# VH-VL binders against Ferredoxin-fold anticodon-binding domain-containing protein 1 (FDXACB1), part 20

Target 1, 94 residues: Ferredoxin-fold anticodon-binding domain-containing protein 1 (FDXACB1), of Homo sapiens (Human) (q9brp7r531to624)
Amino acid sequence: LYPPCYVHDVSFWIDQKKGFDELEFHTVARAVSQDTIISIQFLSRFQHPKTQQVSLCYRLTYQTCDKALTQQQVASMQSQFRKEIQQHLYVIPR
Key: E = the ipSAE of ESMFold2; O = the ipSAE of OpenDDE; V2 = 0.75 times the mean of E and O plus 0.25 times the DockQ between their complexes.

## First folded at step 11 (VH-VL; framework fv_sotevtamab)

Design t6 (from r6 with heavy chain T30D; at its last fold request DockQ between E and O 0.73; V2 from the best seeds 0.78)
Fold by OpenDDE, fold request of step 12:
Structure t6 (fold): chain C 94 residues (1-94), chain A 123 residues (1-123), chain B 112 residues (1-112)
Amino acid sequence: as target 1 above (94 residues)
Amino acid sequence: QVQLVQSGAEVKKPGATVKISCKVSGYTFDDYYMHWVQQAPGKGLEWMGRVDPEDGETKYDPKFQGRVTITADTSTDTAYMELSSLRSEDTAVYYCARDYYPDISYWRYFDYWGQGTLVTVSS
Amino acid sequence: DIVMTQSPDSLAVSLGERATINCKSSQSVLYSPDNKNYLAWYQQKPGQPPKLLIYYASTRESGVPDRFSGSGSGTDFTLTISSLQAEDVAVYYCQQYYSTPTFGQGTKLEQL
């Protein structure tokens, strides 16, 4: 039997001057999820045709076998993750 | 024309502190990060750290963390690098270098460089 | 930190001949979100600061002669001077900016 896995996508706008620290992105993800994120996958890049601002989309997969993980818990962690990346990575979730 | 002009050579004793300046012209100072790079005599290049002149945010290489302070004065378009507790191995040419960010990279390459400042540490 | 290793440490090339310098990174510097290799090449002459030649592994900086070219992807990169000129005698460095900037140890290019 495999424990349930939960998948959530996150998209955000990037400040070009500050840039995007993907390594820190992973660090924040693991911290917020308390290491329940087992996969972070880059999905797509979008550039606004008028403003030229860039947005990235990542897929996060949550799973753990040492404790119960519910959809509600993951949703909460995902919400917290969006807040944390905005505070630490100079990105704007969308 | 973009120009980065650094202060003159310094001679210091071990344990002392040195502060080097880098005055820029030809572009908007606070639009680009300013980096500092160390080059010991006959050796390669080592990144020390950077500052965002707009908000003063800094990043440092762990090797220099605790001894190096990078600042920027937007009123004079001048960046500074202060290195304390100087050692003989700190004898080197120090360069300021502007980065360029055509994309979304967090880390950067350097398109314009100062002429370098020699710091000699000897007892 | 990503370790950059150049080869050779030094080489001598006759005028008009091809010069090839290699650079290896300890991990890939290909950034998926923009599909670019975060790798730059610099030229440094005695008593001068480094001069940017190539960025994104293969894009030549403005004003750099056509004889300079960069190639490679992932962890293996090459700087090529198609026809060596006397003014090309210098030390060349590769630099990654995928993570905290690090440079290769340098390659001294001399005229044979």
Scores: ipSAE 0.819, ipTM 0.943, lowest interface PAE 0.5, mean pLDDT 96
Fold by ESMFold2, fold request of step 12:
Structure t6 (fold): chain C 94 residues (1-94), chain A 123 residues (1-123), chain B 112 residues (1-112)
Amino acid sequence: as target 1 above (94 residues)
Amino acid sequence: QVQLVQSGAEVKKPGATVKISCKVSGYTFDDYYMHWVQQAPGKGLEWMGRVDPEDGETKYDPKFQGRVTITADTSTDTAYMELSSLRSEDTAVYYCARDYYPDISYWRYFDYWGQGTLVTVSS
Amino acid sequence: DIVMTQSPDSLAVSLGERATINCKSSQSVLYSPDNKNYLAWYQQKPGQPPKLLIYYASTRESGVPDRFSGSGSGTDFTLTISSLQAEDVAVYYCQQYYSTPTFGQGTKLEQL
């Protein structure tokens, strides 16, 4: 028996002067999800050609082996995670 | 030419407070974080904290949290570090250090350092 | 916190010979958005502040002699001085800046 896996991407604009703290991003992800996020994969970096703003995209994998996750629970965790990074990491989710 | 000039050496008693200045020249002070680093005699380097001179935002190492206050005055291009409740183990050289403005990273390396300020805490 | 451990604590090398200093981090210092190792090396001579030698593990700072080179990735890093000069006698520190900055304990390089 294999627990379900949910994959969700998150992308956001960064504040280039403040910078992006990747370790803190991982820390917030694991804290918000109660360690249900088991994988965080960097996907891409985009620089807007006119504004020079930079966005980053990461892939989050949600899974747990000790109780089944529902899509609704994961969606709530993803929504909360997007709020937390905006509040704490100088980013604006896309 | 980038230059970081610190205030002179100080001798303090336990329980006192010290405030060290770091005056910069040769670059736009508001654009770079200013960090403070402690070096005890015969010991290595320990990061204490930093300030963003543009908005006054600070971050401190937990070891110094509650005793250290780092500030910036953009009207005089001067950063300050204040360390309270001094103990004998706070005897050290204290450096201000500028980070280099990176591509997009939050944490950065230190490209320019002040000359250091010796603080001696003696009973 | 990421703990930085240097090896050896001290080292004596003859002029013109190679000096090698190792630095190990307790976890990866690779920053995904630029795929670079966030590791710096500093030289400190007596009575002076640290001087930046290397950043991104292997990129030499402007004005640093070519005999200084950095290598490694992930958690294991090396500073090499290919042909020791007398003015290279100093203490060397590695530092990670992937997270809250931490320094190795230092390696004292002496002339044999």
Scores: ipSAE 0.787, ipTM 0.902, lowest interface PAE 0.7, mean pLDDT 92
ESMFold2, look of step 11: ipSAE 0.776; ipTM 0.904
ESMFold2 (binder alone), look of step 11: mean pLDDT 92; pTM 0.937
OpenDDE, look of step 11: ipSAE 0.696; ipTM 0.915
ESMFold2, fold request of step 12: ipSAE 0.744, 0.785; ipTM 0.897, 0.897
ESMFold2 (binder alone), fold request of step 12: mean pLDDT 92, 91, 91; pTM 0.934, 0.933, 0.934
OpenDDE, fold request of step 12: ipSAE 0.804, 0.605; ipTM 0.938, 0.894

Design t7 (from r6 with light chain T59Y; at its last look DockQ between E and O 0.86; V2 from the best seeds 0.71)
Fold by ESMFold2, look of step 11:
Structure t7 (fold): chain C 94 residues (1-94), chain A 123 residues (1-123), chain B 112 residues (1-112)
Amino acid sequence: as target 1 above (94 residues)
Amino acid sequence: QVQLVQSGAEVKKPGATVKISCKVSGYTFTDYYMHWVQQAPGKGLEWMGRVDPEDGETKYDPKFQGRVTITADTSTDTAYMELSSLRSEDTAVYYCARDYYPDISYWRYFDYWGQGTLVTVSS
Amino acid sequence: DIVMTQSPDSLAVSLGERATINCKSSQSVLYSPDNKNYLAWYQQKPGQPPKLLIYYASYRESGVPDRFSGSGSGTDFTLTISSLQAEDVAVYYCQQYYSTPTFGQGTKLEQL
């Protein structure tokens, strides 16, 4: 008797001089989703062999305890989240 | 050899402003952030804020935001911390501290510190 | 803010004996992208600035004697001095740098 959950990954390039603030990433994720993101899991780190750019990949799990989320609600939250991290965390979603 | 040399001790009245300098040598000033840390007498260490000397970007702890201004002058390789509207509880030693080059982290630890500047606020 | 709590507040140890200082964070300081605990230890003697001893919870800074070691993970960390020397009398601070830097309240280490 659990509401559906949705899993979406996000990958992005970082600014290596400014650096990546993982706690702020978590904070933005939960704020944009109004706490419907219940899990944030680091998946991988990749360094491009030619450019030396670094990208990170995280897995987000969306769920609420009291009522079901729709696929469209989650897609909207994911889209907004990608915009917010670009605006605030020195990252470029890929 | 990396050195951070701060300006001398100051005595101020409540409501005044203090500006402390931190002159660096032995490294490229614009390659590392400069932080400021407060230590009240007999108390622990509190982070105040930082500046990126390359572009002037700053971050401040909300406790000090609105009263603290941190700047960097690349022509003299000197960082400054200015604290306004001084109160008696601002009596403390103030340190400048250089962070270390991280792999990819936004926040860092402090590998070199200035000698400290005592600011005393009294009537 | 991540709250850092040290124990004990003070400690007296005989020369040549082991000293142990504990530090607990209010939340994990593990930085996922490099899998490192973002925890540092500093030594501060009277009239001097803090001196970096340990970073990434367990890595000794250059020039720090090997009698200093750090351990722990997640939220629970320990600084150990394996054989106390007279020059080790100081106040010791832990500091997290996973987020906005915060320090423990300090532990005063004295010679018994």
Scores: ipSAE 0.697, ipTM 0.893, lowest interface PAE 1.0, mean pLDDT 91
Fold by OpenDDE, look of step 11:
Structure t7 (fold): chain C 94 residues (1-94), chain A 123 residues (1-123), chain B 112 residues (1-112)
Amino acid sequence: as target 1 above (94 residues)
Amino acid sequence: QVQLVQSGAEVKKPGATVKISCKVSGYTFTDYYMHWVQQAPGKGLEWMGRVDPEDGETKYDPKFQGRVTITADTSTDTAYMELSSLRSEDTAVYYCARDYYPDISYWRYFDYWGQGTLVTVSS
Amino acid sequence: DIVMTQSPDSLAVSLGERATINCKSSQSVLYSPDNKNYLAWYQQKPGQPPKLLIYYASYRESGVPDRFSGSGSGTDFTLTISSLQAEDVAVYYCQQYYSTPTFGQGTKLEQL
């Protein structure tokens, strides 16, 4: 029996000039999740046809074997993650 | 035509501070980051840091963090690199380099370079 | 930081012959959001600043001769000069920009 997995997607707009640091994105994700994220997958890139803004979507998978992980805990971490990336990765969560 | 013109060679004593300039022309200064790269004699290239001339936001390599200050003067289209507490190891040619921001990259490659400024640190 | 390692450190090639320079990164420099390798190549001649040759691993900068080509993906990259010309004698550097920019140690290309 495997511990439960929780999957959450995150989408955000990119400031093209500032750019998007994918490595830092991963670092922040793992820090906020207290290393409960086992997978970070890039899903899609979207460019708005009118504004030309670019948005990215990633899928985060949460799972841990050494402690109980609830859906609410993951939701909280996901929410915190959205805040963190907005604060220092120059992105705007969607 | 894009041009990056740097200030002349400097000779400094250990512990001193040097400030070199990079004046740009041929493009909108605030549209691109300006980077600084160090090259010791006969050695390779090391990224020092960059500034966003539009808002002054900077990033530095940890190796130079605390000693380097990169600034931009939009009124003169000039970027500056100030390096304090100079050591003999700081003897090098310093380049300003413009990036071209392709797509959504955070870190950059450099399409235009200044001619370089030699800084010699000796007692 | 991502460490860039070039090979060889020096290379001597006869005029008209192929020159091959390799560059390895300590981790992948493939950028998922745009599926491009954030790898550049520069040429530097004595007393001059580096000159951009290749970006995104395989895209030639404007004005760069067709004999220069870049290839590779992930962690392994190659700069190829199909037919060495006298003016190609220089030091060549690879540089990743997936993370904090770092350069290879350089490869000195000489005429044999």
Scores: ipSAE 0.624, ipTM 0.905, lowest interface PAE 0.8, mean pLDDT 95
ESMFold2 (binder alone), look of step 11: mean pLDDT 91; pTM 0.933

Design t8 (from r6 with heavy chain D99G Y106H; at its last look DockQ between E and O 0.88; V2 from the best seeds 0.72)
Fold by ESMFold2, look of step 11:
Structure t8 (fold): chain C 94 residues (1-94), chain A 123 residues (1-123), chain B 112 residues (1-112)
Amino acid sequence: as target 1 above (94 residues)
Amino acid sequence: QVQLVQSGAEVKKPGATVKISCKVSGYTFTDYYMHWVQQAPGKGLEWMGRVDPEDGETKYDPKFQGRVTITADTSTDTAYMELSSLRSEDTAVYYCARGYYPDISHWRYFDYWGQGTLVTVSS
Amino acid sequence: DIVMTQSPDSLAVSLGERATINCKSSQSVLYSPDNKNYLAWYQQKPGQPPKLLIYYASTRESGVPDRFSGSGSGTDFTLTISSLQAEDVAVYYCQQYYSTPTFGQGTKLEQL
């Protein structure tokens, strides 16, 4: 059962004119997690029927064999990641 | 009819500054990023940076960071690129190019280009 | 930065024959939100600015003759001119726009 694997999804609204830089998104994810994110998977694109705003959803998988990860450590990394993408990628976490 | 018209050729000494204009017509200036691309003689194309004319936000290639300033004047529908501390390697044709976004992407391909401005840097 | 590498650097082709230009990126240029390859092709004739030919790797820009076509995905892309015309003599560039824009070094297409 070791090492545990933690899965967290992140969804966010984008600025449609400024646009979304997927490569930078991956770069921020790897940096914030100190490379404990082993998978970044695009899940879905949603357009709000009233506002026409677009949101994207990605799935992050956290795992490492070098140090035991806890749910609290992963939750902290996920929280920091949400903050970092808001600051750098023209997104608003959903 | 979309047009991008650049200012004329310039000859400069090392250490000088050049400022090139790019006047647009035929579309809403604030709807698209304006990019600048360098082409040295006999060489390929290198992206320098871009501006969002709506809010003035810029991004630059690290090669030019600190020497290039890209601006937009929405009252005249004109973008500018200023390159300081000129050196002989800066001898090139400089293009403005409209960045078209095909969907929700941040980065763009260039559907319309200015005619180019030759800058010659010589002692 | 994503490095774009074209091959060959120079190519000579007879009128009416097929010309093929290859472009490789150092990493994938597939944009997940729309599942499209963010790869463009440009033609540049002497003394002129580049002209957009192809975007999304295979979509021809309006007004571009149908003898121009693009193909490929991920990291490997091809521009094909099915029947070379004299006016097609130019330098051709690929460009990715998945990230900070970068161009291939160019391929000079000459009439054999």
Scores: ipSAE 0.735, ipTM 0.908, lowest interface PAE 1.0, mean pLDDT 92
Fold by OpenDDE, look of step 11:
Structure t8 (fold): chain C 94 residues (1-94), chain A 123 residues (1-123), chain B 112 residues (1-112)
Amino acid sequence: as target 1 above (94 residues)
Amino acid sequence: QVQLVQSGAEVKKPGATVKISCKVSGYTFTDYYMHWVQQAPGKGLEWMGRVDPEDGETKYDPKFQGRVTITADTSTDTAYMELSSLRSEDTAVYYCARGYYPDISHWRYFDYWGQGTLVTVSS
Amino acid sequence: DIVMTQSPDSLAVSLGERATINCKSSQSVLYSPDNKNYLAWYQQKPGQPPKLLIYYASTRESGVPDRFSGSGSGTDFTLTISSLQAEDVAVYYCQQYYSTPTFGQGTKLEQL
């Protein structure tokens, strides 16, 4: 009876000078997901030992009770999210 | 020693445009964002916007969006803030302020400030 | 925008006494990637630009006396002057830089 929960991780390189706007990240995530994201969790920060580039990883959890949500739909939203953050944030999806 | 030196006080009529400069020294200009902050007489601080001197990319507060233009001249290590369509409410001291790098944050705190430039708008 | 609210708007403290200024943010300014609070405190004296005192909520800027301290996390922050000195009379501002920079309205600290 409990609606399915879908979890997707997103990793991206950041521009260290431009910085990463976490608030905007959350805003874009919720907008793209049409508020089906119930959790956005920061997982890890990685700095490349040679290039010194920094990457971040977040976990997005999708779930809704008021409409059908399929894996395909979530995958689509995740893909769109990756595109949006690349366009609106100073990040490069990994 | 890091220094931010701003241009002198300005007196303008309503509807006019003012352009303030902020010349930096003591650090690599392109390594840090340059921010501008407004402070009306006896009032608090309001962030106006910032520029990345390296590529000229800007962000503005919506309150000033459309009237403010922030630029940077890397050849002279000088940042500029231009405010058009001046109103009496624009009477204020304007500060340039350096945003520290290299943090992961997009916005940052301001570790060095210019001395401020008073802009008086009156008919 | 994140709204910053300071309290009190003004206070008078006797020399040598503790001064406490509070700052509340409308939402958390804790930055997940480095688990730091993106909150700064500034001191501004008349005719001068603001001076950075504290960043990351509790880290003193170089040259700032140790009587100044910052504490708090998430949405509630405090600037404390353990023993007020005459030169500490000023207006103090908190500022978040988690998002588009915003400042508190300022707290005027006077000598009693």
Scores: ipSAE 0.613, ipTM 0.899, lowest interface PAE 0.9, mean pLDDT 94
ESMFold2 (binder alone), look of step 11: mean pLDDT 92; pTM 0.941

## First folded at step 12 (VH-VL; framework fv_sotevtamab)

Design w1 (from t6 with light chain S99A; at its last look DockQ between E and O 0.67; V2 from the best seeds 0.00; counts 0 for: pae O 6.5 > 2)
Fold by ESMFold2, look of step 12:
Structure w1 (fold): chain C 94 residues (1-94), chain A 123 residues (1-123), chain B 112 residues (1-112)
Amino acid sequence: as target 1 above (94 residues)
Amino acid sequence: QVQLVQSGAEVKKPGATVKISCKVSGYTFDDYYMHWVQQAPGKGLEWMGRVDPEDGETKYDPKFQGRVTITADTSTDTAYMELSSLRSEDTAVYYCARDYYPDISYWRYFDYWGQGTLVTVSS
Amino acid sequence: DIVMTQSPDSLAVSLGERATINCKSSQSVLYSPDNKNYLAWYQQKPGQPPKLLIYYASTRESGVPDRFSGSGSGTDFTLTISSLQAEDVAVYYCQQYYATPTFGQGTKLEQL
């Protein structure tokens, strides 16, 4: 594997009535990164002890074999992804 | 005590529109999604769409998009499904079904169903 | 869409004997945040709506007899009736709810 991999975590609060659609989360990630995200790994679920709000954390791995990604390109994709999930998945990024 | 009571059977001509009601009792209507499921004679179950009664948000299966409208009236605790431009292949039993909210998932299973409404589309 | 395929389409079982119905999904229905398989089973008798039997692949709904059990994970699932009763003659459906709900084509269970 020649090109470097970039790893970024994303965590967010969910809307517990609407719920969290994990398949749609993967779909948004693929669309925003144009398939540059090669791995999406669930890391943790946290429930705030006072508010009872639930947050989720996922690890995203960016890589492509046919061109070299830069840190700035990945940072831009990650920033856009955070905006898109807030708009489409009823979540609030942490 | 949860009950979903649907309107009665209907006979329609091709090209017509049908609107089926589903009146609920025994729970807080606004707290659960209402789904509609089609079952053609001798066939399996097909999901049509859903509504959130609290804010009116809907989702539809692409197979029915453009012909189906699902609504909820929280003042009467009644959901509706309207299917337009009816064809003979729309002859089916239509069910309303409630999803259960057990945790954090977006999609859920259906714990209570209406009795079904037969719609017959014939010339 | 996630395609659900049941087998067999029909089976006949003698009273008191074991019935087994299989369901396969075109992709995993495991929901990572709770590590549960989002698979349900329904029973439908003629002229009646479907009745929920099993959710999370193996959890029995309240009031469902112990003879009904569900098993499997990922993409391969099984509904088992340990000792068939006359009232168990029905059509059985699996359904995934990991994504937009889809149902298997149904399995008709008959009495020999």
Scores: ipSAE 0.740, ipTM 0.894, lowest interface PAE 0.9, mean pLDDT 92
Fold by OpenDDE, look of step 12:
Structure w1 (fold): chain C 94 residues (1-94), chain A 123 residues (1-123), chain B 112 residues (1-112)
Amino acid sequence: as target 1 above (94 residues)
Amino acid sequence: QVQLVQSGAEVKKPGATVKISCKVSGYTFDDYYMHWVQQAPGKGLEWMGRVDPEDGETKYDPKFQGRVTITADTSTDTAYMELSSLRSEDTAVYYCARDYYPDISYWRYFDYWGQGTLVTVSS
Amino acid sequence: DIVMTQSPDSLAVSLGERATINCKSSQSVLYSPDNKNYLAWYQQKPGQPPKLLIYYASTRESGVPDRFSGSGSGTDFTLTISSLQAEDVAVYYCQQYYATPTFGQGTKLEQL
């Protein structure tokens, strides 16, 4: 009855000088997923004890009711999302 | 002590270009973003854009995109703001402002400001 | 972009009395990764640049008198001057940098 949902986590290093634009992160996610993302949840922050570099982890949930959404399609969108945030948000995917 | 010293007042005609400087001292220039803020007479503050002196990377407000150019010269510890195609509504005081972030935090407020530069655009 | 709206536009307060300025953001400026509100308050006197008073919504900048305090979270913020002094007459601005930085329209605080 209810359409399937797919969950993917994304982790990336951030540039503390450049900062991390969380709003833009959401905007890019919606655009890349063609609005199939229904939830973006912050999960955790990790700071490397030696380098002091900081990484963030988010959980993205994909779901749509007006068309079929496959695991393969979501995987493709997730891969594209990783590329887009690296290009636009000064982050390095983990 | 940290100081931001801007160039003097400018008088320009419509269509002209103005370039304002902001020389810094008291800190490492390329470790901090430099922002520019516009304030028309009797009006509020409007963010124009910023530059990363370390690599020259910039970001502009869409309102000024295409007319504003922000640069930084690390050899002289000076930031610049160039505004072209000047209009009467560009008459304002322009401020440079340093973006500060505490340890393990992010840039998000302006702790030091230049004294401001008045630009008057009149035919 | 995030729109900042202050209230009131102008305020007259007697010396020694409390002054309250409100600031509302069109979107939350609470940053999830570090649980901080990216909201700052500035004071500007005529002929001078703005002066930073409060950052992260409630942290006073060094040298700022204790009578100044900031509170709020998410979309609603308040700057409070517990006991107005003559030197506090100025225009006050809130500012967010959750996204591209934007300022409130300003609140003119006068002595009654």
Scores: ipSAE 0.021, ipTM 0.712, lowest interface PAE 6.5, mean pLDDT 91
ESMFold2 (binder alone), look of step 12: mean pLDDT 92; pTM 0.935

